VH-VL binders against o27280. Designs and how they scored, part 322

Target 1, 266 residues: o27280
Amino acid sequence: MDSMNVPEVLEIKRIVEESESVKTFIFSWDFRREVRPGQFVMVWDFRDEKPMSVSLIDPVRSEIGISIRRVGEFTDRVHGLSEGDLLGIRGPYGRGFELMGRDILLVGGGIGMAPLAALADEATARGMRVDALVAARTADELLFLDRLEAAGVNISTCTDDGSCGFKGFAHERLLTLEENHDMAAVCGPEPMMFQVMRILDERDVPAQLSLERYMKCAVGICGQCCLDDTGFRVCAEGPVFWSQELSRVREFGRYRRDPAGRRVPW
Key: E = the ipSAE of ESMFold2; O = the ipSAE of OpenDDE; V2 = 0.75 times the mean of E and O plus 0.25 times the DockQ between their complexes.

## First folded at step 14 (VH-VL)

Design D9 (framework fv_marstacimab)
Fold by ESMFold2-Fast, scan of step 14:
Structure D9 (fold): chain C 266 residues (1-266), chain A 118 residues (1-118), chain B 112 residues (1-112)
Amino acid sequence: as target 1 above (266 residues)
Amino acid sequence: EVQLLESGGGLVQPGGSLRLSCAASGFTFRDYAMSWVRQAPGKGLEWVSAISGRGGSTYYADSVKGRFTISRDNSKNTLYLQMNSLRAEDTAVYYCARKSNYGSFDYWGQGTMVTVSS
Amino acid sequence: QSVLTQPPSVSGAPGQRVTISCTGSSSNIGWGYDVHWYQQLPGTAPKLLIYYNTNRPSGVPDRFSGSKSGTSASLAITGLQAEDEADYYCQSYDSSLSGYKVFGGGTKLTVL
């Protein structure tokens, strides 16, 4: 990567309210700068920068979308913005998802459905059959259902509390799906991703998983993004990893890092 | 009623080739990953190869990689194993098996005997 | 040789209990991968006996039970019957091997 990477100031063209806590911010984009599903950008509000996954890639309209969940001071400020306001964007960063085969399974938890929605668009445009398992704690946290349906995706839902679809966790719902797939893409809470990865490995489905953890540096070296055992830096070598890579990471699905870098159980 | 029926086994000389077939019925064939598992006379089970439901992904044990090719024809509900460059240690009963959504081999055929001998 | 270790044989009298162990490592059972068990009667194809560590398919009597802890799994058979005389195989997944689907070496159960 170029060390002189500089944010571009872009106007918010449109805002879509995905839920009470999630909004998608849409910008005009020059696709001479390629963006692929699974990549992220650094969003700058002229005070702080935070990494956000690209959730919409539309070369026909020359637009990208960035979906942001309200979880703290930065995201609260960004959620307060209106159409016509400005944000700085730099990137994209990271390796994106790779598509293979004829059919794909997407397993998304909460905001993790955002990068998978962009992948669903690309997969359907390539003529792949797409099944999506959309999981959340409650029905109000299920995201992108209307967009996925409009794209022709076959949708299954599950919620921890049973308020929509299957009552239970994503991996429990996955066990009741009868058909197999040529590949899968998974994004969501790390414990969910670990359980889903284990099942997909046993079913001979190659899986890619997107890890969105601490990202203190967008341009390479970052100890906070490090995966134990492998030395991977999420911002440099991820955020998308094959299940084979993650199955050798002792920390994956078992431990997280606090702001001081200490290992803490999930 | 799920049924799997293997055919194509027989006696073959070292270096020769055989093509095994497995005819499937009683389920939607394209929705299940399929595997070949073999068992040498008096020995245990050894997984040989697997193929995804629509055929986009294939997997091989190191002992057969580069010599065996797994394939399927979903329009005919048939699984295949093309075996080339056969060796004496490939002598075994070959079972086709269906992989469940739990990762187990939930249905097995009766097997077909492959003997590699001069 | 198999990376999942089973005793080559076990024996018991009718009505007794036997346990068959399946010992793995940190790259398979210890990683969290599930264990399945198969029964092979003399001259027949293997049949699924236990799946997903503890579950029985329809038609398998509750005398058969499975468990998993740490790097190992066990198959327990209570109330032994002559019909239980067979070879038993555990099976899991191993993240460190090119083939990944691994079977135990098998255990011959003799009902005395």
Scores: ipSAE 0.599, ipTM 0.820, lowest interface PAE 2.1, mean pLDDT 86

Design D90 (framework fv_marstacimab)
Fold by ESMFold2-Fast, scan of step 14:
Structure D90 (fold): chain C 266 residues (1-266), chain A 118 residues (1-118), chain B 112 residues (1-112)
Amino acid sequence: as target 1 above (266 residues)
Amino acid sequence: EVQLLESGGGLVQPGGSLRLSCAASGFTFRDYAMSWVRQAPGKGLEWVSAISGRGGSTYYADSVKGRFTISRDNSKNTLYLQMNSLRAEDTAVYYCARKSNYGSFDYWGQGTMVTVSS
Amino acid sequence: QSVLTQPPSVSGAPGQRVTISCTGSSSNIGWGYEVHWYQQLPGTAPKLLIYYNTNRPSGVPDRFSGSKSGTSASLAITGLQAEDEADYYCQSYDSSLSGSKVFGGGTKLTVL
């Protein structure tokens, strides 16, 4: 809200190619400015600014990572950058994931694995058992499998086309997993998250879900991040919500808003 | 063979306490959420409390919240329900039940009777 | 709880069909939460009869079937037999009750 809310121009220290369409951009970070899994930053390419979840938090190297999927003009420009180039970063913003209990289930779809990869690192560092269900359309779109394996995570995969692991959707795979967990964290396409949430509710597993909704600004002054029934602002009250909060929001998983504010089905 | 066996029921005065136990066998106990479900004489089923597989999360019906505590000891394959400040309305058969991956109660014990009366 | 409504009783003759309804609302069945059914024979513990709307556990005859539509679910029993005489309960999950598991009031089936 004041001079603290100014983008800092940072040099791209390293770029990791996660897949054909996803890159992780790594920056030196001063951890006197705390950042936790589930939080996001605003990335400024000196023309447009977009919110991006933090996917790597490494205090030992003094680095953060931001994973970006190539999907439009802004992300195309950012993907064209090289190590040594500059980006503006402000934040972090939003509330992070809360960890509780002895074990956690992560359910990620596509780029939704990005904030969950950072959470996996924190959970394993705390001594929790971490199981991850990683979902994508095809095998080449599964993200962070090597990183999760290196962290000691127990991995299940599913792909729509059956090219890796279970053939089907994340919620179908979840129904075949018998083990219960103390909590879960979910991030991915909203219809997937809605299906997964209801299964976890019925299993008595408290779940946190991260909504990657578009927002105009990071400080809670944004019509596009407002949820219909509750007035929740994703940037101020989210992006991470408990399933109990989302179960009372009729538009979650069912509707989105058009520019006129009208509800349209997913 | 999955087996659940409840014990610890009995007669208690209003305001008193009881601790119920449920001994589980025939499955990996720590991998399943467990619940207590009660049934008053001649009445229907009412869910009371639930606990996650490793015990990190607990849930309670509003009617028992603050008075009952669910817990488990995975090393002994045993589920517990500590019942305090008992009321006449708590009189019921208490069932131990296992929660399936589909969210159903797939196995039930035979129940233990709790009577709260003077 | 009152959140899922069942008829208190239903009756039929041997060989006939009966249907037991379970009526919910937008906070439970209407929200998409699934429905399970339990059979309780006189003097015994409940037993899972139907799970996840339509599925039968091993050992449950195909005379028992479940369905779900809108805010309601139904249990159908065909070819009624004397041993089907029991109480039947539907069960779902309700988001308005702090995410509580909820049971219907139960239906007593009498085989004439």
Scores: ipSAE 0.706, ipTM 0.879, lowest interface PAE 1.7, mean pLDDT 88

Design D91 (framework fv_marstacimab)
Fold by ESMFold2-Fast, scan of step 14:
Structure D91 (fold): chain C 266 residues (1-266), chain A 118 residues (1-118), chain B 112 residues (1-112)
Amino acid sequence: as target 1 above (266 residues)
Amino acid sequence: EVQLLESGGGLVQPGGSLRLSCAASGFTFRDYAMSWVRQAPGKGLEWVSAISGRGGSTYYADSVKGRFTISRDNSKNTLYLQMNSLRAEDTAVYYCARKSNYGSFDYWGQGTMVTVSS
Amino acid sequence: QSVLTQPPSVSGAPGQRVTISCTGSSSNIGWGYYVHWYQQLPGTAPKLLIYYNTNRPSGVPDRFSGSKSGTSASLAITGLQAEDEADYYCQSYDSSLSGSKVFGGGTKLTVL
């Protein structure tokens, strides 16, 4: 038995509105239970439990933050909560990001910037040079720009509609960036991550990618967390994978599975 | 203009060692991944090794892994290939090549010949 | 053996069109990795001819064009000239366990 396998009921200490659809919920945390960027927790609203990436890790203030996008019934209920209200937190789970070298490129799309924001804090604290490519559909959906700037990160933005920065997709912007890095970390929509991964592979930049779509089984064993061909389980062996691991997975970037197990193209 | 100039090739006995150098000019060297590509006499191109722009990551073809070491000195704009435990099948012209932001080898040096023979 | 397969030779008359194929698999071109093409004139280093499947570097005439379909790519040369006699190599990336940059075996073009 581990305390990580039962939800701990925690008080919401502070709520930060990141955008119209995203909020960060901040909790006091006992750092005798280590938390690393790239790990996730199960958030329980006393009715349903969902996986959420840790977006803030602050041992000095003894706080963690969890960023949640409003996309359905569970997240709508959680967004209705206030400071002082309670949530159940179980975890952390999963493999965190590894840092190597002297510089890192972060490529984040939408809510995928949440785990990358925590990684940016750790990388800058280690003295790494950090460049971030932050992508979204519109300017209003770009996340964590103020946090990244405060951490000393060099920021590039792109939006599909051209409302901020480069007009286009993350991989199109990446092709205009000629600067090389010792490593990269990527998180966002799977089609975006697939395009970015292929470019980084060909540039000889080792990349770690965070797969959040299958983080439903926090206790280790679940068929939905298993990737095709390799047998990798996102919650047990991920959610963070090296690009060379993912390049051998037939499902990544090409198709997903519906509730009946059928292949559905992106 | 971009220039890459290889040196350090020559004749060496099997089991011997050689260190190749590539002097780069005309671009910000630290911003580009670099590779070594070889070509045996009368044969095709074979990728050998790659190094990231800041030198933190290295890659090797299976045929040379454990024997060759790629490195760079960004203060001198120079790429290196340390070749140990050389074999007859390592006989080739060795090219220094720059990786573009599109993943292609956009500039190549003139090559340096390495001959492994008794 | 080469992971990318090219015909060892092709030939054409001056002014004609030739096509050089580059056949890969699901672990490289079929996975979506980009295809680049290089021209190697006798006694010289390779020169980038086509990058990112279809793009030409500055100085490469529009007689050279690249295309990609499924697990294969092709280089088309129109209006053949004597100076086009060279070896041509395709190049991509392979996603097999170790990952690697891979070249085709090369195609010798002869202008008859």
Scores: ipSAE 0.199, ipTM 0.669, lowest interface PAE 4.8, mean pLDDT 86

Design D92 (framework fv_marstacimab; also named De5; at its last look DockQ between E and O 0.73; V2 from the best seeds 0.00; counts 0 for: pae O 8.6 > 2)
Fold by ESMFold2-Fast, scan of step 14:
Structure D92 (fold): chain C 266 residues (1-266), chain A 118 residues (1-118), chain B 112 residues (1-112)
Amino acid sequence: as target 1 above (266 residues)
Amino acid sequence: EVQLLESGGGLVQPGGSLRLSCAASGFTFRDYAMSWVRQAPGKGLEWVSAISGRGGSTYYADSVKGRFTISRDNSKNTLYLQMNSLRAEDTAVYYCARKSNYGSFDYWGQGTMVTVSS
Amino acid sequence: QSVLTQPPSVSGAPGQRVTISCTGSSSNIGWGYDVHWYQQLPGTAPKLLIYWNTNRPSGVPDRFSGSKSGTSASLAITGLQAEDEADYYCQSYDSSLSGSKVFGGGTKLTVL
């Protein structure tokens, strides 16, 4: 019996309000079922299932955390829950981040900082130097700054509107950074990730990027979460890809797919 | 003043080995990726190898994979290229070059000539 | 063979405008990778002339300009002078070659 494919009903142990629109839901977790930064779980509210990245992995407290942004009916319902309420969790699924070298650059946009926060914890625990570029549209949408600082991460911020840190986009801020890194990990809106990837490629910094695509089914391989040119299925091969793998995907950064699988421009 | 000074070039026989060095000064060496770029006599520029600022990642052109090894010693501000199993077609001026934040090669050394001849 | 194609030579008279093209493909310039230009005077190391498509390093006169469109880039030199006689190379990055840095074949500029 593959317990990964069967939802386990878990009690919400604690809820952390990260911002006006983002909450982290914390559950007790049995770490005989391993979970790695970059992996996701399916969250079931007994009506719908949605994929959510794991944002906290704490074996000492035997806890995982799942950070959820309020964007629609499902997430509105989940945000209405309280400590003690129940959610179905199945997983983890997907390929996690790999760490190499002595230092790492994290580049996160908005909720994309969620899987990168878990990665930052692992990288610092391994003795790596961690620099994070945290990007958002406004200061209120910057996430996990206190948690990253507590972990010993060197933080740079940028906002589109200039309300915190550098005024501009993540890739513009990246051009002002003078240090090089052994690797990078990137998660956020695809147009941001595309621009950041190009700069890291040109600098000879190997990068892993986390892609989230529409998924109807995470039990196995499904066609609805495929990348255009390679046929990668995010739930099977992803969500984490090396930049060299994404160089073969013509839709990356240019097109997204709707729930029916149709191409729509960014 | 940014300076890059290559050394170690010379005449070597086919199948032989040679190690090039590049001494860097005038900037924080560990903060920049470095490359080797070569130019055969009367020909164009060809990128050979690159190394990240802290030395954790290395890259090679297909023509030199398995034969050349790039390395750096950040405590000595020095870049190296170990060249093994040299061939006549490796004959070129080898330039040490710094990779800028914009992905360009913003500073180049004077070059050192490597001649592979029996 | 070079992945980026440049004309092997161009020529002009003093005071004229010349352009040097750099033609790539969807895996390099067309993918969005930036184009840099280098000037190499006889017997010297290359010197960065244009970086990041359109930007001039300090000390490069404004009669040198770069542009990029689609799968191609161009270097324009206005008010051509005798000291501009040199080899010019474009350079970009190519994802299809496992992320290699690529140079154009070079263009010899002759000032008549």
Scores: ipSAE 0.246, ipTM 0.684, lowest interface PAE 4.6, mean pLDDT 86
Fold by ESMFold2, look of step 16:
Structure D92 (fold): chain C 266 residues (1-266), chain A 118 residues (1-118), chain B 112 residues (1-112)
Amino acid sequence: as target 1 above (266 residues)
Amino acid sequence: EVQLLESGGGLVQPGGSLRLSCAASGFTFRDYAMSWVRQAPGKGLEWVSAISGRGGSTYYADSVKGRFTISRDNSKNTLYLQMNSLRAEDTAVYYCARKSNYGSFDYWGQGTMVTVSS
Amino acid sequence: QSVLTQPPSVSGAPGQRVTISCTGSSSNIGWGYDVHWYQQLPGTAPKLLIYWNTNRPSGVPDRFSGSKSGTSASLAITGLQAEDEADYYCQSYDSSLSGSKVFGGGTKLTVL
């Protein structure tokens, strides 16, 4: 009887440097605990724990990969670790992406490409056509391009500064892409996801979007990950939501909450 | 040079069935979502159904769910609407419409008339 | 009842300005969804007139313009001409009607 609520201490098997600020940490994983793209794990460095998206799901090698962007004290400590060091992992948690139809559009901003890279692998294995719009502030922050290309994904890029691909925001690039898709999966900065959702809804493209909120328990008990208007717990009913579910959420794309519960603009 | 040509309309009894077709040309049909939009005599426009470019996703107005089926054959550049269990309220001109990347209906056919009466 | 409310009719003399309103709610225009406008001349199919709130397709003269504010949108026609006599529809997306495109009830424009 395995328990998702107890961290398993795992050795870092391999570290892949994805960019100056993003590393992928690879662990052996017993796939009797099923992992789906879009689910997350809680990563414990024996001092604190944070939710992280699974970016690699490899049952053949019995491995998972977790991509972590260095953005603060916890992630600085984790980025300082080496192969052979230990981390606690509990999970997976949450609702993952559901695949449907014959083609899919992925729209990822920054580290949001991590769960979408895992989804791309599953979609291509199912024989779907996969198009990806990969966004970042600048070219050096575009993630997973070689991996997506090797998987047969058709890539469009955009950067805020125009250093690679389209100059501008992901939703602006999306307006110039005419091909309609059976579904879309979206993950990235919430303001980006709001604009992308608006466009996809109007195109009649069913979209699933992965939200990020403050998490403590990850199993739906503490209430820290709740969405204002619906009572949805991001850790339980999400983190992946259909666009129609999010259309009823007042806070989506408009503000966020800090760990103390205060409204803060995006 | 985008053209959408509807056919298959006619007079039918309540409870009957019709199959509408829309022949498309002048664009890469499989890249575009398509819709049916109807207009009852003397009334406004009502969206009926939509289908994704590759055909994997479909949508229906509540008024037609369970009775109408949208489909497409991308090898023939043709959109279809199978209409079953027809009611007098389904009497309308049925338009085939293309969905733009901005979400508008940028091209319309000339419509085909469906009349449901006893 | 139309989810988007338009006046049933408006009129104007040649050369004048006419405005057609389109009033929605928080689940459509007010949520942030865009507004498109269609012109339907007598006996013809609808034609796209304005898309994405303010954009004109090629061939639509600049005397047609659109705007959006709050839960409402407007179509303005300046320099009114006899051939502008038509029905005009606004259209948007409504999140409360999953997958639904919504049209206004239509406005008959009469050129006096």
Scores: ipSAE 0.766, ipTM 0.908, lowest interface PAE 1.1, mean pLDDT 89
Fold by OpenDDE, look of step 16:
Structure D92 (fold): chain C 266 residues (1-266), chain A 118 residues (1-118), chain B 112 residues (1-112)
Amino acid sequence: as target 1 above (266 residues)
Amino acid sequence: EVQLLESGGGLVQPGGSLRLSCAASGFTFRDYAMSWVRQAPGKGLEWVSAISGRGGSTYYADSVKGRFTISRDNSKNTLYLQMNSLRAEDTAVYYCARKSNYGSFDYWGQGTMVTVSS
Amino acid sequence: QSVLTQPPSVSGAPGQRVTISCTGSSSNIGWGYDVHWYQQLPGTAPKLLIYWNTNRPSGVPDRFSGSKSGTSASLAITGLQAEDEADYYCQSYDSSLSGSKVFGGGTKLTVL
């Protein structure tokens, strides 16, 4: 078995509190093992294992960051950890984002901004112009604003309740933006991504979208993350997909499979 | 004022090639995706091709894939359509059109006529 | 033959109300893509008439209105005038045609 499939026990170097429900866990990383924005790692707390997107890639400090939202038992346990504690990390896995052109639009919702933040760092480092539409339910749930600003990202915000920026959903805010881009990267709630993709397609803006599905093996074997009609495995062919690929995916924006394989509507 | 001016149309034999140009003014050209839309004589509108604002991505109708190439020079505010392997059915007025933020075509040129005939 | 189906022609007397239908499918209008309408006067280039299903660009009279429901859209013209005689096209996006923009077949409106 490839060494990348064996969890490496790593010490939490530091913890950044991003919001009330989101923490970023920083680890030392050997960059001989390449990692791309949009890829994910499997995080193992020695009881359970969950896929998490990489939200920070820092070759200078030899660090990676994993942002985790508190949403269940596993994440509750992880959020209870402290600096110096241990986690198992295996990966990275999956297809990450591709960068092209001079201008990129990032559209993120909630924790979906995690992989996009990493992408923003790379894009800005490459001299690209980066516009980011950051969406959340409330102002307090908007993620990475200071980080993005520091990187030179042009930020637009929107919140469901109007507590910050545009009042409404990301796709509604997107409709009010004047500029088109060479490409877009999208990550967030699937209904949001669905609507955003529609708009971007109509604008002839190539879009990459990062999907979230129940994932068990992360190596394309178990099939738990297979998408209906296409057979795409989110862990292998994704999690980043082009809009053209997702146009073939019947379940996209409509439903997902739970751990038992049942259809669960969004 | 937004203006689009097509040029390059003319008569060409089947199998021949033609390059259309569209000169844009009155707006920040690179901020907008552009499209070519054609209309055969006495027929309806048919979308032909589109290109993203900065030229990073292109799209084609199935009817022209492999034969037509859309491009743009943002430094010259000009949109191009290279048409190769032309067929009789490509005979049409070709319009340059700007894509709005809503995906519609909010501005059109007056069109340039392309006639493919032996 | 067109992905979006329009009646080939409609007619009305001055002052009347006419409606032009645009029938699509689950891969375009029914998918949720927006519908736009264009007016093409004889011998001229198309002009944007309605965008984003229901919105009028500046300069378009309020007697023009658009609507969308299910897999179809509709353009309504009230108070029909002689200058409204033109071809009208609906336009949308279709995910089943490799991301193509699609037009209806067009409707010839005759003012009697």
Scores: ipSAE 0.013, ipTM 0.518, lowest interface PAE 8.6, mean pLDDT 92
ESMFold2 (binder alone), look of step 16: mean pLDDT 91; pTM 0.937

